# Designs tried in a protein design chat: VHH binders against UPF0145 protein MJ1413. Part 3

Target 1, 103 residues: UPF0145 protein MJ1413, of Methanocaldococcus jannaschii (q58808)
Amino acid sequence: MGGMITTTTPYIEGKKIIKYLGFVHGVASVYVTVKYYEDVKDAYERALRESEDTALIRMVDNAKKLGANAIIGINSNYAMVGEKGDMIMVGIYGTAVVVEEDG

## First folded at step 1 (VHH)

Design g05 (framework vhh_gefurulimab)
Fold by ESMFold2-Fast, scan of step 1:
Structure g05 (fold): chain B 103 residues (1-103), chain A 124 residues (1-124)
Amino acid sequence: as target 1 above (103 residues)
Amino acid sequence: EVQLVESGGGLVKPGGSLRLSCAASGRTFSNYAAAWFRQAPGKEREFVSAISWSGGTTYADSVKGRFTISRDNAKNSLYLQMNSLRAEDTAVYYCAADYYDFGSGYYTSEYDYWGQGTLVTVSS
């Protein structure tokens, strides 16, 4: 995710926001499958991490398409979905902005 | 966007060894689950081995203990060390990467990027 500043804060210290581009998000879902070399808890944690990483990448890509160089106010939601709670869904969202140095 | 190129295939005698390489251009392997699949003549592509972004490995029962999957993120490369080769290992071997969906790793439909394949022939 090169060159994109990502933060949960509403501003970036040392930078000024020169343009607000709007809402961006990334959503990903991963089925939980237990590999023969891991236990159930490890499988769920792996699925969560995979879903989280994919959602973050998708959000950053969406921000880049808008011409952003930063995403501020990032937050995330996590859910287990599917008939048996066997799919991990992650949504990550924030505000795409253009920032520049304060001086 | 990722392009994958396999190399290292060839003709080898039963009991011999080969090391397959898969070079990625564009994005690096550090954010991917990556896998090797193979396809024998007249058969569908079957799972051989996978490596997750965290380094966890999975092997098909038919190759477990004989094959070792590894990656080198600095070189953007995936490897398959194949030991104690058997006639039934003869196939075209494909490198696969899953950039945006890490899935279970077992199914061809889970992988977005594929190499062209490299032929491995095990014969006396």
Scores: ipSAE 0.000, ipTM 0.122, lowest interface PAE 15.1, mean pLDDT 80

Design g06 (framework vhh_gefurulimab)
Fold by ESMFold2-Fast, scan of step 1:
Structure g06 (fold): chain B 103 residues (1-103), chain A 122 residues (1-122)
Amino acid sequence: as target 1 above (103 residues)
Amino acid sequence: EVQLVESGGGLVKPGGSLRLSCAASGFTFSSYAAAWFRQAPGKEREFVSAIYSGGSTTYADSVKGRFTISRDNAKNSLYLQMNSLRAEDTAVYYCAAKTYYYGSGSYLPDYWGQGTLVTVSS
């Protein structure tokens, strides 16, 4: 029993791909809000991390629904949208697979 | 010397509106980040809203869409327009100001007002 393995590589060292389940992705958007206790740079970095984490969680959930235990070939796209560039959008995608110990 | 004085608090029914004002003396808001905080009976002070020297604003999730922060630099005053008031908005509201600061760590206010009481009840 392992958690979902996520990697940008096309294979996982020490693992054998036994099934390809298909393309998966997750998309998230977060408005940048500057807390009184932080500067603008920190607020943007926090919004980016929140959007990235949410997109990743959504992709992982979609892979789990397919029966996957790993996602390979992960890539990410980032954009700032909205009137003032005040919303961070993140799209993360990859290939859902089933892997097992190699040997 | 340096003072922040709040006004505009009072008793209002749920769904009502109030506008709070904060007048500064001994310094100017244009050089500072300014914010509203509140403290309900038996609770700690919590952040409500802030406005920065560049004009950007931020809001606590609990007030977003209902409250609007603004300032008039010529009058050296900060405002909080409170709409759709709820019982949970009952608190003493504090005006606060913070000098510009670069670095990591908390940006705690340098100056505080004395507070103005807002009571939302039927």
Scores: ipSAE 0.000, ipTM 0.107, lowest interface PAE 12.5, mean pLDDT 82

Design g07 (framework vhh_gefurulimab)
Fold by ESMFold2-Fast, scan of step 1:
Structure g07 (fold): chain B 103 residues (1-103), chain A 122 residues (1-122)
Amino acid sequence: as target 1 above (103 residues)
Amino acid sequence: EVQLVESGGGLVKPGGSLRLSCAASGRTFSSYAAAWFRQAPGKEREFVSAITSGGSTTYADSVKGRFTISRDNAKNSLYLQMNSLRAEDTAVYYCAAVRVVTTYETPGYDYWGQGTLVTVSS
């Protein structure tokens, strides 16, 4: 089967890029809701983690649809949006590629 | 760093239930996504279920509807409730953790427990 390799680097050591499939991204947003057992700081941290996880999964799924086995050059943006900063938005992006062993 | 210790494995009859626990060390577990993997003899480790730091869950098709993953961040613990167990569920079950999910396959997880054996037989 083989899994998706994800990296912030522009190449993967020991592998060669045989196809560039293009730009991929994943975006997620989560409203911050405070549970009775947590403080406001914990609620924001939880919302950020949920947004990060969802955005990354969406980017990987988009890369898989293109036939990629790796994503390189990954970067991310974080924003708090809404009048009171009550929503956390995460965007993660990179370049979908097909790689093979270099030996 | 995170250390993970599984418990709750054992021998159970087909149709039975078992609950696995995974204890994480340190205050950082709540910021990690966590997963259960299993490995039967002679096979690669297979994904079973995952839960994000926020509680969103994912299941392998083979266990969907029978297994439930959950976490308790106050106790730094991860659980797998296994119902309607089948002979093909026999494997060593591993707890795994990662800061940000990159893949549901083995290479996507940075921290691993030692494993706990589950045997389903009559």
Scores: ipSAE 0.000, ipTM 0.121, lowest interface PAE 17.1, mean pLDDT 81

Design g08 (framework vhh_gefurulimab)
Fold by ESMFold2-Fast, scan of step 1:
Structure g08 (fold): chain B 103 residues (1-103), chain A 123 residues (1-123)
Amino acid sequence: as target 1 above (103 residues)
Amino acid sequence: EVQLVESGGGLVKPGGSLRLSCAASGFTFSSYAAAWFRQAPGKEREFVSAISSGGSTTYADSVKGRFTISRDNAKNSLYLQMNSLRAEDTAVYYCAAEPYTIYWGSTRAYDYWGQGTLVTVSS
């Protein structure tokens, strides 16, 4: 993701926050599909990574729509849902901000 | 501490036999389905055979009639009897405990796997 700084910290070293744009989030859910030639553990890990990546991309897209160039204070929540726990849900959220070089 | 430990691998000639064992500990093995997978050099890991907690068995077409999966819940053990071995059976064999029941909670999101045991079929 070029142009967008993402961090779990409430600040970015060497940058000054010049505007707070507010809360942003991204949510994704992925069904786990397992091939016989793939470890079930690996299939779940792959589904988790896919869900994480999609949620992150969606959060970044929402921040870009607000005019942000950074997201700070990022946190995530994970859930297994469905009768078999075979759908992985990921929610990622943070604060969209505009930052510039600290002068 | 959850563990699956395979044993019984080795070098065998084509047409020979081997019996693989898998010892389970740290969980209620009798409540889990269990399976054997294998991975040959340069190939993806593939399904070999599975057995339910109740003893129902399933086999990959490539091993039907030659391999037999079994379990002993009193010994927390899974077995694979391999007969009429072929060069194409050469692989690292992995034991897996797979929940065939409804998943509930983050701890059961992942299956349990062993470290693998090498089977080489060569003249």
Scores: ipSAE 0.000, ipTM 0.069, lowest interface PAE 19.5, mean pLDDT 79

Design g09 (framework vhh_gefurulimab)
Fold by ESMFold2-Fast, scan of step 1:
Structure g09 (fold): chain B 103 residues (1-103), chain A 123 residues (1-123)
Amino acid sequence: as target 1 above (103 residues)
Amino acid sequence: EVQLVESGGGLVKPGGSLRLSCAASGRTFSSYAAAWFRQAPGKEREFVSAINSGGSTTYADSVKGRFTISRDNAKNSLYLQMNSLRAEDTAVYYCAASRYEYTISGTEEYDYWGQGTLVTVSS
């Protein structure tokens, strides 16, 4: 696999940063919908996972467009929004970089 | 690290069904996004279906409504139920897992790959 390295750390052990490409983020919003066979807790957790997944994928796609092979310093924010608190919003952000083996 | 081993491939007639299994060893499988890809002779590897750590699924248009991806985290396994098989579904099917917990699709998103299992659909 040639996948994107994603980390909350400001560096990657055994790698050196050769280029900083800048700030990247991904934002997603998902309504919580409860299926007849689900508990409310299960529906909420599913919606949270879907929102997280979408936000992360969007951030990674944005980093790839810049030519990055890694994202460092990742952080995330979560919110319940809407008049009834029925939407989960997730924002994930970090710094897109190009890394290579150190030595 | 994770090792993946596929099983369940074989010869089936058009309209038939097969269930592919992928057994994972190493790290906790439930923390990964996982997917099925396939490669027909003379063609590039193509995406079939994916499931992320939260259980969200996505399918290629060519298999939507016929194939179902699922996982059993207690058994550290991934499955692909293939129904209404067509000659054009003939391919080597690969199980894949991502280091990135929330990755769903794209070949470059997957770090770990199985050796593949052959599915032949012919009369």
Scores: ipSAE 0.000, ipTM 0.134, lowest interface PAE 14.2, mean pLDDT 80

Design g10 (framework vhh_gefurulimab)
Fold by ESMFold2-Fast, scan of step 1:
Structure g10 (fold): chain B 103 residues (1-103), chain A 122 residues (1-122)
Amino acid sequence: as target 1 above (103 residues)
Amino acid sequence: EVQLVESGGGLVKPGGSLRLSCAASGFTFSDYAAAWFRQAPGKEREFVSAISWGGSTTYADSVKGRFTISRDNAKNSLYLQMNSLRAEDTAVYYCAAHLGYTSVYTGEFDYWGQGTLVTVSS
């Protein structure tokens, strides 16, 4: 068992934090393109979802490089950027930690 | 395993109707965009109709007003109701889905059915 635990909480119930590895971050940008099978609202929602997922994956990869098995205190920000506000950028950040079962 | 299984193809006369079905396993249609494409003999695969996550529908100009795309969330199935069929509608029809969380974030349809043949002939 060894999957990365990701949470917005400052601790994980039933787990003990044994090491703090520090700040981790993931950033992604996706152009909003309206596909022929969707309306504008669906396109923006898809772009946000894709950008969030990519940012999360990048943050998790950065945490793994530090030797973490969990990320706590996760938070995110997003903005419409680029020409005409046609690109969505997401930043996700948290604290990489090593946790073990309590007791 | 993600799979799309199509059914409902067959031989019909011009002016007739046919309903195609696509059953999904490994994901739920209500959460993802889905579409129908077709390929006629000697032609490239072309877009027919799509339904978005929000339920918005789009149609190729050649089928607008004649075909209706829908999904049944309880049965996890996608449908294409084809009315006023013409000889030029003869093609193999493919069901497709876009599963962004399980694919490479291309924004294209990444899962496809095997196809079902529709022949419109007298």
Scores: ipSAE 0.006, ipTM 0.283, lowest interface PAE 10.0, mean pLDDT 82

Design g11 (framework vhh_gefurulimab)
Fold by ESMFold2-Fast, scan of step 1:
Structure g11 (fold): chain B 103 residues (1-103), chain A 124 residues (1-124)
Amino acid sequence: as target 1 above (103 residues)
Amino acid sequence: EVQLVESGGGLVKPGGSLRLSCAASGRTFSSYAAAWFRQAPGKEREFVSAISSGGSTTYADSVKGRFTISRDNAKNSLYLQMNSLRAEDTAVYYCAATFRTYSEYGLPYEYDYWGQGTLVTVSS
């Protein structure tokens, strides 16, 4: 797919938006499990990174299905969920667009 | 963000054993649920076994007691130990992984990443 441009900005310098394809998001939840090689703090940090990575990939995949080559205006939300607060949830969202070079 | 490569397939006689390996390239494999699926010629892909990020395992009825799924997070690997092999176990075996970590999955459409497969032939 030649790489999906992902940005928190509402535009991409040097690019022209030629199509707005709409809202896209990705949501991930990771249960915090402490591995033998880590402390509780490290386990939570790892779970956060894994949730972030997963949510981003899912959002990108959803944008690709719409025919996008870029996602603009990206934002993210983080929450502790589950009965015991033992799961980290990340939601990432933005606007899928098609961009091309200016000029 | 994981890529999967299977290995360990081959030709074995009925009653024999074989261990399949799945090497994952990616930082987050240890938190993924992972599974083995198989597909015999002219058949649909079928679930074989799954393991959660926490180590809980699930098996198809056809392989319970004969196959064992395991993972080694230090080696970024998934394994399937196959014992008491039968002719009906002949298939291409696929490694699969999913980002969902709060429940176990056994159906193909629930897995985000797939390997290319490794052939297992059980024949005299």
Scores: ipSAE 0.000, ipTM 0.087, lowest interface PAE 17.6, mean pLDDT 80

Design o01 (framework vhh_ozoralizumab_d1)
Fold by ESMFold2-Fast, scan of step 1:
Structure o01 (fold): chain B 103 residues (1-103), chain A 122 residues (1-122)
Amino acid sequence: as target 1 above (103 residues)
Amino acid sequence: EVQLVESGGGLVQPGGSLRLSCAASGFTFSSYWMYWVRQAPGKGLEWVSEISGSGGSTKYPDSVKGRFTISRDNAKNTLYLQMNSLRPEDTAVYYCARGTYRITYGGSFDYRGQGTLVTVSS
C-alpha cells in the first residue's frame, strides 16, 4: 500500500524492480485565463499547475492500468503554444514498474 | 478497491457557504495525503487544498486562502472542505483525490472521486 511511488531516479532505494511494464506518459493542455483576483503571472502559474496536475494524473492512471506500483525515470516537457502564448502544454513520462521490498 | 464518494454540492448564492464531504474506503485513509481539486467548465483541474495523512499540514492557493478550510476525520475515513464567501468563479465540479505526496512539492494523485457540482450564481 502507500500508493504509487513516483520518482525521477532510475531505481528506488530499498526496493527491487521485479517487472518492467513499459513507457507511460500523460499529456495536458490548458488555456490561460486571468481571474479578477490575480495578475497575469499568477494566472500563468496556475495554468501551469493545472496542466502539470492533469498530465501527472493521466500518467499515473496509465501506469495503474498496466499493474504498476511505481514510475521511475520521470521527466517532463513544457511548452507555451498558440499565437498569443495562451495555452500551456505539459508532457510527463516515465517507466512503469512493479517493485517489492529488497530483502 | 479504492472508492472516494463526494457529497454536499449544490446551488448557492454569492457570499454563501457549503460544506463538502468525501467518504473514503478500500485503503488506509490516514496513510495518504488528500486533496480537493476542481474543474470549471472548459478548464483543467485546479488544486484548491491539500492535507497530510495526520491532518497536521494543510495548504491552499491564494485564490481560496482564508475562505476554504480542508479537514479530515481519520476515525470516520472522511475528508471535508468548508467553503465560505463563495464567488461565481468558484463554480466547478469538486473532486476528492488521494495522493502520494504534497501536491505543491511535486506530488500527484492516483485516485479521484466522481465529483460533486458546486454552482455559485444569483
Scores: ipSAE 0.000, ipTM 0.075, lowest interface PAE 20.0, mean pLDDT 83

Design o02 (framework vhh_ozoralizumab_d1)
Fold by ESMFold2-Fast, scan of step 1:
Structure o02 (fold): chain B 103 residues (1-103), chain A 121 residues (1-121)
Amino acid sequence: as target 1 above (103 residues)
Amino acid sequence: EVQLVESGGGLVQPGGSLRLSCAASGFTFSDYWMYWVRQAPGKGLEWVSEISSSGSTIKYPDSVKGRFTISRDNAKNTLYLQMNSLRPEDTAVYYCARSITMVRGVTYDYRGQGTLVTVSS
């Protein structure tokens, strides 16, 4: 059923950008909770991954609403926020575009 | 490029044990969370176990907790599943998977070909 092309590159090889739809982003935050069966490093890795996944989903959904079939120039920002640095916040952003076959 | 190759499946009697292995190649195995998932005949995919990149975070559903043990050897790029006290309900094709995260409209799924485990008398 095809899907959204997502890339950190400013272009997609074999594709031509025919329309720029603008900036899109997704933001998510997850509290770090250390389970009895894990160490602190693994808890942070799990929280980061969960936050990244949610932020990516939100960015893709926003791009789809604009009519995009690709997101280029994807980048991400990471922050530890909260009084104890106990929440991982991830922002993922890029440029929503419409691409088609080159030629 | 990414390859996951399962082995160790077979026919076993109820109460028996099997050890599954998954050989990973084409990526830095020690950077990834790994999973075992299974699919019984006529049923959907069921999560069986997960393990963090370092191996210190491990989780199981209640259906296998206390009977199955997931482990990994990052030096050998290998994931393991030790299955004890096997029951007929454990009969399924078992898959080794890397990042089964689903994003709406985009699915990230790297899994092997699977290995069949049949528990019957």
Scores: ipSAE 0.000, ipTM 0.136, lowest interface PAE 13.6, mean pLDDT 80

Design o03 (framework vhh_ozoralizumab_d1)
Fold by ESMFold2-Fast, scan of step 1:
Structure o03 (fold): chain B 103 residues (1-103), chain A 122 residues (1-122)
Amino acid sequence: as target 1 above (103 residues)
Amino acid sequence: EVQLVESGGGLVQPGGSLRLSCAASGFTFSSYAMYWVRQAPGKGLEWVSEISGSGGSTKYPDSVKGRFTISRDNAKNTLYLQMNSLRPEDTAVYYCAKYVGEVYGTSSFDYRGQGTLVTVSS
């Protein structure tokens, strides 16, 4: 649950980076399906959130395998793919590190 | 804020007809499936009709199929229930409802109005 700090910043205030473990990423794709209780805009936003959540979970899992407790410098890329433009693909990337309190 | 206001209920004789209306506000009406549900005296809630956001799909239980027709006017944010061949067992408070799906395995209706009473009696 806890222990993994995720941030777009290149450092974490109050924390000291003691080890750099390297590049990590997570990629996910979700087909956009419009459910009966939502409009097209809501369906795309839901697909984006689902894809983001899955990509983030996969990136965090990869960082944990390296022994990281934080990921810094996170960036994301978004694409609509497929002939119909009906799949949202999200890639999330960052640097896995080990941090500890700086006092 | 989501608001649903039902109207059109009243007293009718068996075999008669009524049309119920529901005025919706506070959400993008055309984007959501809408439902009519009813509660007969001393009974629980019973689903009686369903319509997709576009109006292109409708569903009914066997108890009202062929007698009731659900429709909507998305330009006016209004839901309708046309009730024909009414029977004494159709006596109930009728509610307009927006369905949110299952929450923890339990079917739920997000918002319903105050209801409109339909009494079928001679």
Scores: ipSAE 0.000, ipTM 0.079, lowest interface PAE 17.0, mean pLDDT 81

Design o04 (framework vhh_ozoralizumab_d1)
Fold by ESMFold2-Fast, scan of step 1:
Structure o04 (fold): chain B 103 residues (1-103), chain A 121 residues (1-121)
Amino acid sequence: as target 1 above (103 residues)
Amino acid sequence: EVQLVESGGGLVQPGGSLRLSCAASGFTFSDYYMYWVRQAPGKGLEWVSEISGSGGSTKYPDSVKGRFTISRDNAKNTLYLQMNSLRPEDTAVYYCARDSVSIEYSTLDYRGQGTLVTVSS
């Protein structure tokens, strides 16, 4: 209750879409820094998780501003950018909708 | 040439305070996360504090949280560690370290022999 439903599927089983609110996205970028207590693989995985979490939160916030209670058709793009591949960029996008119980 | 020079260590009684300094040169200091790391006799390296390039984010392990404060002066290229309520278990060589952005290496760049802090009654 009060939570946003997020899914990669184009519909939510057991729910009906009563309104389409449009395209939403969230973008985040994080510089990869390797802490002395972790290896390079762990540092990249941590940076990726942080970037993903931030991008998802931003997309959800944008959907809430439109009055949505669900986001469907979610997809994501990942890129390593910068001359040394030292920045992780994550873009997450989907369609903001209003859903209710079907039946 | 990256250089980090630590200072401010010494002998202090339990409950006392010390302020460590690290003078940085050879790189754009404000672009890097900086750390204080210590090594007690017969033990491994232990991370004790972390600060972002802007100084807007700091982190501490539970062992020093509330007692140690990391800070930086980017205009002076200097990193600080304020240590309060010192305990015998804080006895260690303290190193100033720069974060690595290398995709091949998980290493800290620290220079010199650090600065020795001895907490003794």
Scores: ipSAE 0.000, ipTM 0.177, lowest interface PAE 13.3, mean pLDDT 82

Design o05 (framework vhh_ozoralizumab_d1)
Fold by ESMFold2-Fast, scan of step 1:
Structure o05 (fold): chain B 103 residues (1-103), chain A 122 residues (1-122)
Amino acid sequence: as target 1 above (103 residues)
Amino acid sequence: EVQLVESGGGLVQPGGSLRLSCAASGFTFSSYWMYWVRQAPGKGLEWVSEISSGGSTTKYPDSVKGRFTISRDNAKNTLYLQMNSLRPEDTAVYYCARSPYYYDSSGYFDYRGQGTLVTVSS
């Protein structure tokens, strides 16, 4: 994302970790609204993607503030919250690092 | 170029039947959820039916449930809508539409055809 490498792996092939900056996360929530041209499943999947994208952007921004150029070990947690389960909440987290070429 | 071409529309009397077809090209048809949507004169778009990429999951609003059946033939890249027990309120232009449901969940149909007119009148 703008020079940021994001990965679920604990290392990046062809690169070496030169600095560990610590835990980073991003949290987002989106209310589910069903459009007339979609079904309830489509609406939930759309809300999930919107929440994921927002959470990822927020995590990347937090990593950039620390001076990172990569985030490793990324994982996500998903929750349906609200009285009717009508809000999708996504938390994305990982370890902010600085990497450089190792050959 | 993604193309969706509907056919099979026409004039039919109340209680009649029509089968619509949609010929898809320019993409891997078998990888996408597909939809039928309609627009009655002077009204907005209305979702009519949906079908999963493999064809095993289908869904309908109450307005057409039990009367309309969506199906697909992935070998022929064709989507179908069987419409039975047609009513005057089913009069509309019918569009087949592609959702990037499995691939790109942008929250909108990314492509639809030019439509085929269905008129239900006595």
Scores: ipSAE 0.000, ipTM 0.098, lowest interface PAE 17.6, mean pLDDT 82

Design o06 (framework vhh_ozoralizumab_d1)
Fold by ESMFold2-Fast, scan of step 1:
Structure o06 (fold): chain B 103 residues (1-103), chain A 120 residues (1-120)
Amino acid sequence: as target 1 above (103 residues)
Amino acid sequence: EVQLVESGGGLVQPGGSLRLSCAASGFTFSNYAMYWVRQAPGKGLEWVSEISGSGGITKYPDSVKGRFTISRDNAKNTLYLQMNSLRPEDTAVYYCARGEWELLTYFDYRGQGTLVTVSS
C-alpha cells in the first residue's frame, strides 16, 4: 500500500533504515460463518485469512499515517474469541520505519 | 533481483479451461499484492485480477468475474490464475505483476508473459 514494504525480518536487504517511527499494529475479528459451498474447516480457514488481511491493512494504514514506507519485525497473534469461540481475532504488529536505497 | 516467470499459456477452444502459473523469486513474496494483467493484440494493458499478500482478499473486473480465480502459494512463491469458460476475447498475453494493493496502475515488476489463444 503506497509503496509499503512489509516484512517479518528486522531489516530489509538493500535498504537502509533512516528513521524509526515506532510501534504499529492492526487488529481484526471475523465471525466464522459456514457458507453452503464449504465445510467447517474451510470456513475457519477463510475467516482466518480475512481477519489476517484486514489486520494487515489496518496496520499498514496506521504506518502510513506516521509517514512510514516500510514495516519491519512483523509478528502476529491468533485467538479464538467470543462466548463459543466463534470469532477469529488476528493482531499483527511491527515497527514502522522510513527506508531508502543502501548505496 | 526480482524475477517473475509465467507459464501455462496455450491454445484452447472456446468454453475450455487453462491454468497459468507465475514463479516469483528475489523478494519476500508474501509481503506483496500480486496481479494478473493482459494485453490483447493491438490493445492496451487490462487488469485481470489481484490478490493480497496473504491471499485472503481477491478482486476481479466484471469481464472475468465468476470465470477466473486468482490464488497463491506463499510457501512455493507461486501465483496462479485458473481460467474457466474461456472466450475468444480472452486471447491475450498474460503477465504476472507485482504492485500495490488498490493501486492498479502501479506495477514495479512484470514478467515476460505467457500467450493464451482462444479459438476454434
Scores: ipSAE 0.000, ipTM 0.071, lowest interface PAE 22.1, mean pLDDT 82

Design o07 (framework vhh_ozoralizumab_d1)
Fold by ESMFold2-Fast, scan of step 1:
Structure o07 (fold): chain B 103 residues (1-103), chain A 119 residues (1-119)
Amino acid sequence: as target 1 above (103 residues)
Amino acid sequence: EVQLVESGGGLVQPGGSLRLSCAASGFTFSSYSMYWVRQAPGKGLEWVSEISSSGSYIKYPDSVKGRFTISRDNAKNTLYLQMNSLRPEDTAVYYCARVTTVTYEFSYRGQGTLVTVSS
């Protein structure tokens, strides 16, 4: 992820927050399609992994644009939408910060 | 209940074009992603194209990219595949498909339509 510290914790042990840059997020959505070489379970797992990776990359890129070197308090929401739950939407969000060594 | 009926296949010479249609019934067509899959003689199934419910997301494998175009008409519950620059290796039975978890099947498919590319 290009030197960016990403964590679900509200702080980073051994680091101090010197600047709060604000809310960042990444959103990805993928329609689940079952390819001829996979079963339905594998298709959903693949779509989820792809959506997660894309959402994370987008969030990290947004944080980098703000000048952040860390994202704290990361959380994710997963939703299956559509009449039969055939679209996976992933939102990953957190707070972009600048951190440095404590002491 | 779910019914998919393909049409438009036939015999065509290399370099030719065909347009396949799929008439859908028994479900809310506009709410589902749809795809085309094919099976060549003696081969397994191959994914050909996918299209989102709104038509805003479309994807092709490299084997057909630039030659095939998927589209849909939600008002008519119809899926289309425009096939250009056909090659002998495109010879296959083409199926209109929808994914489902209800029956633990890979997809709902129609009876298929045969496309033969030969001189």
Scores: ipSAE 0.000, ipTM 0.110, lowest interface PAE 15.7, mean pLDDT 81

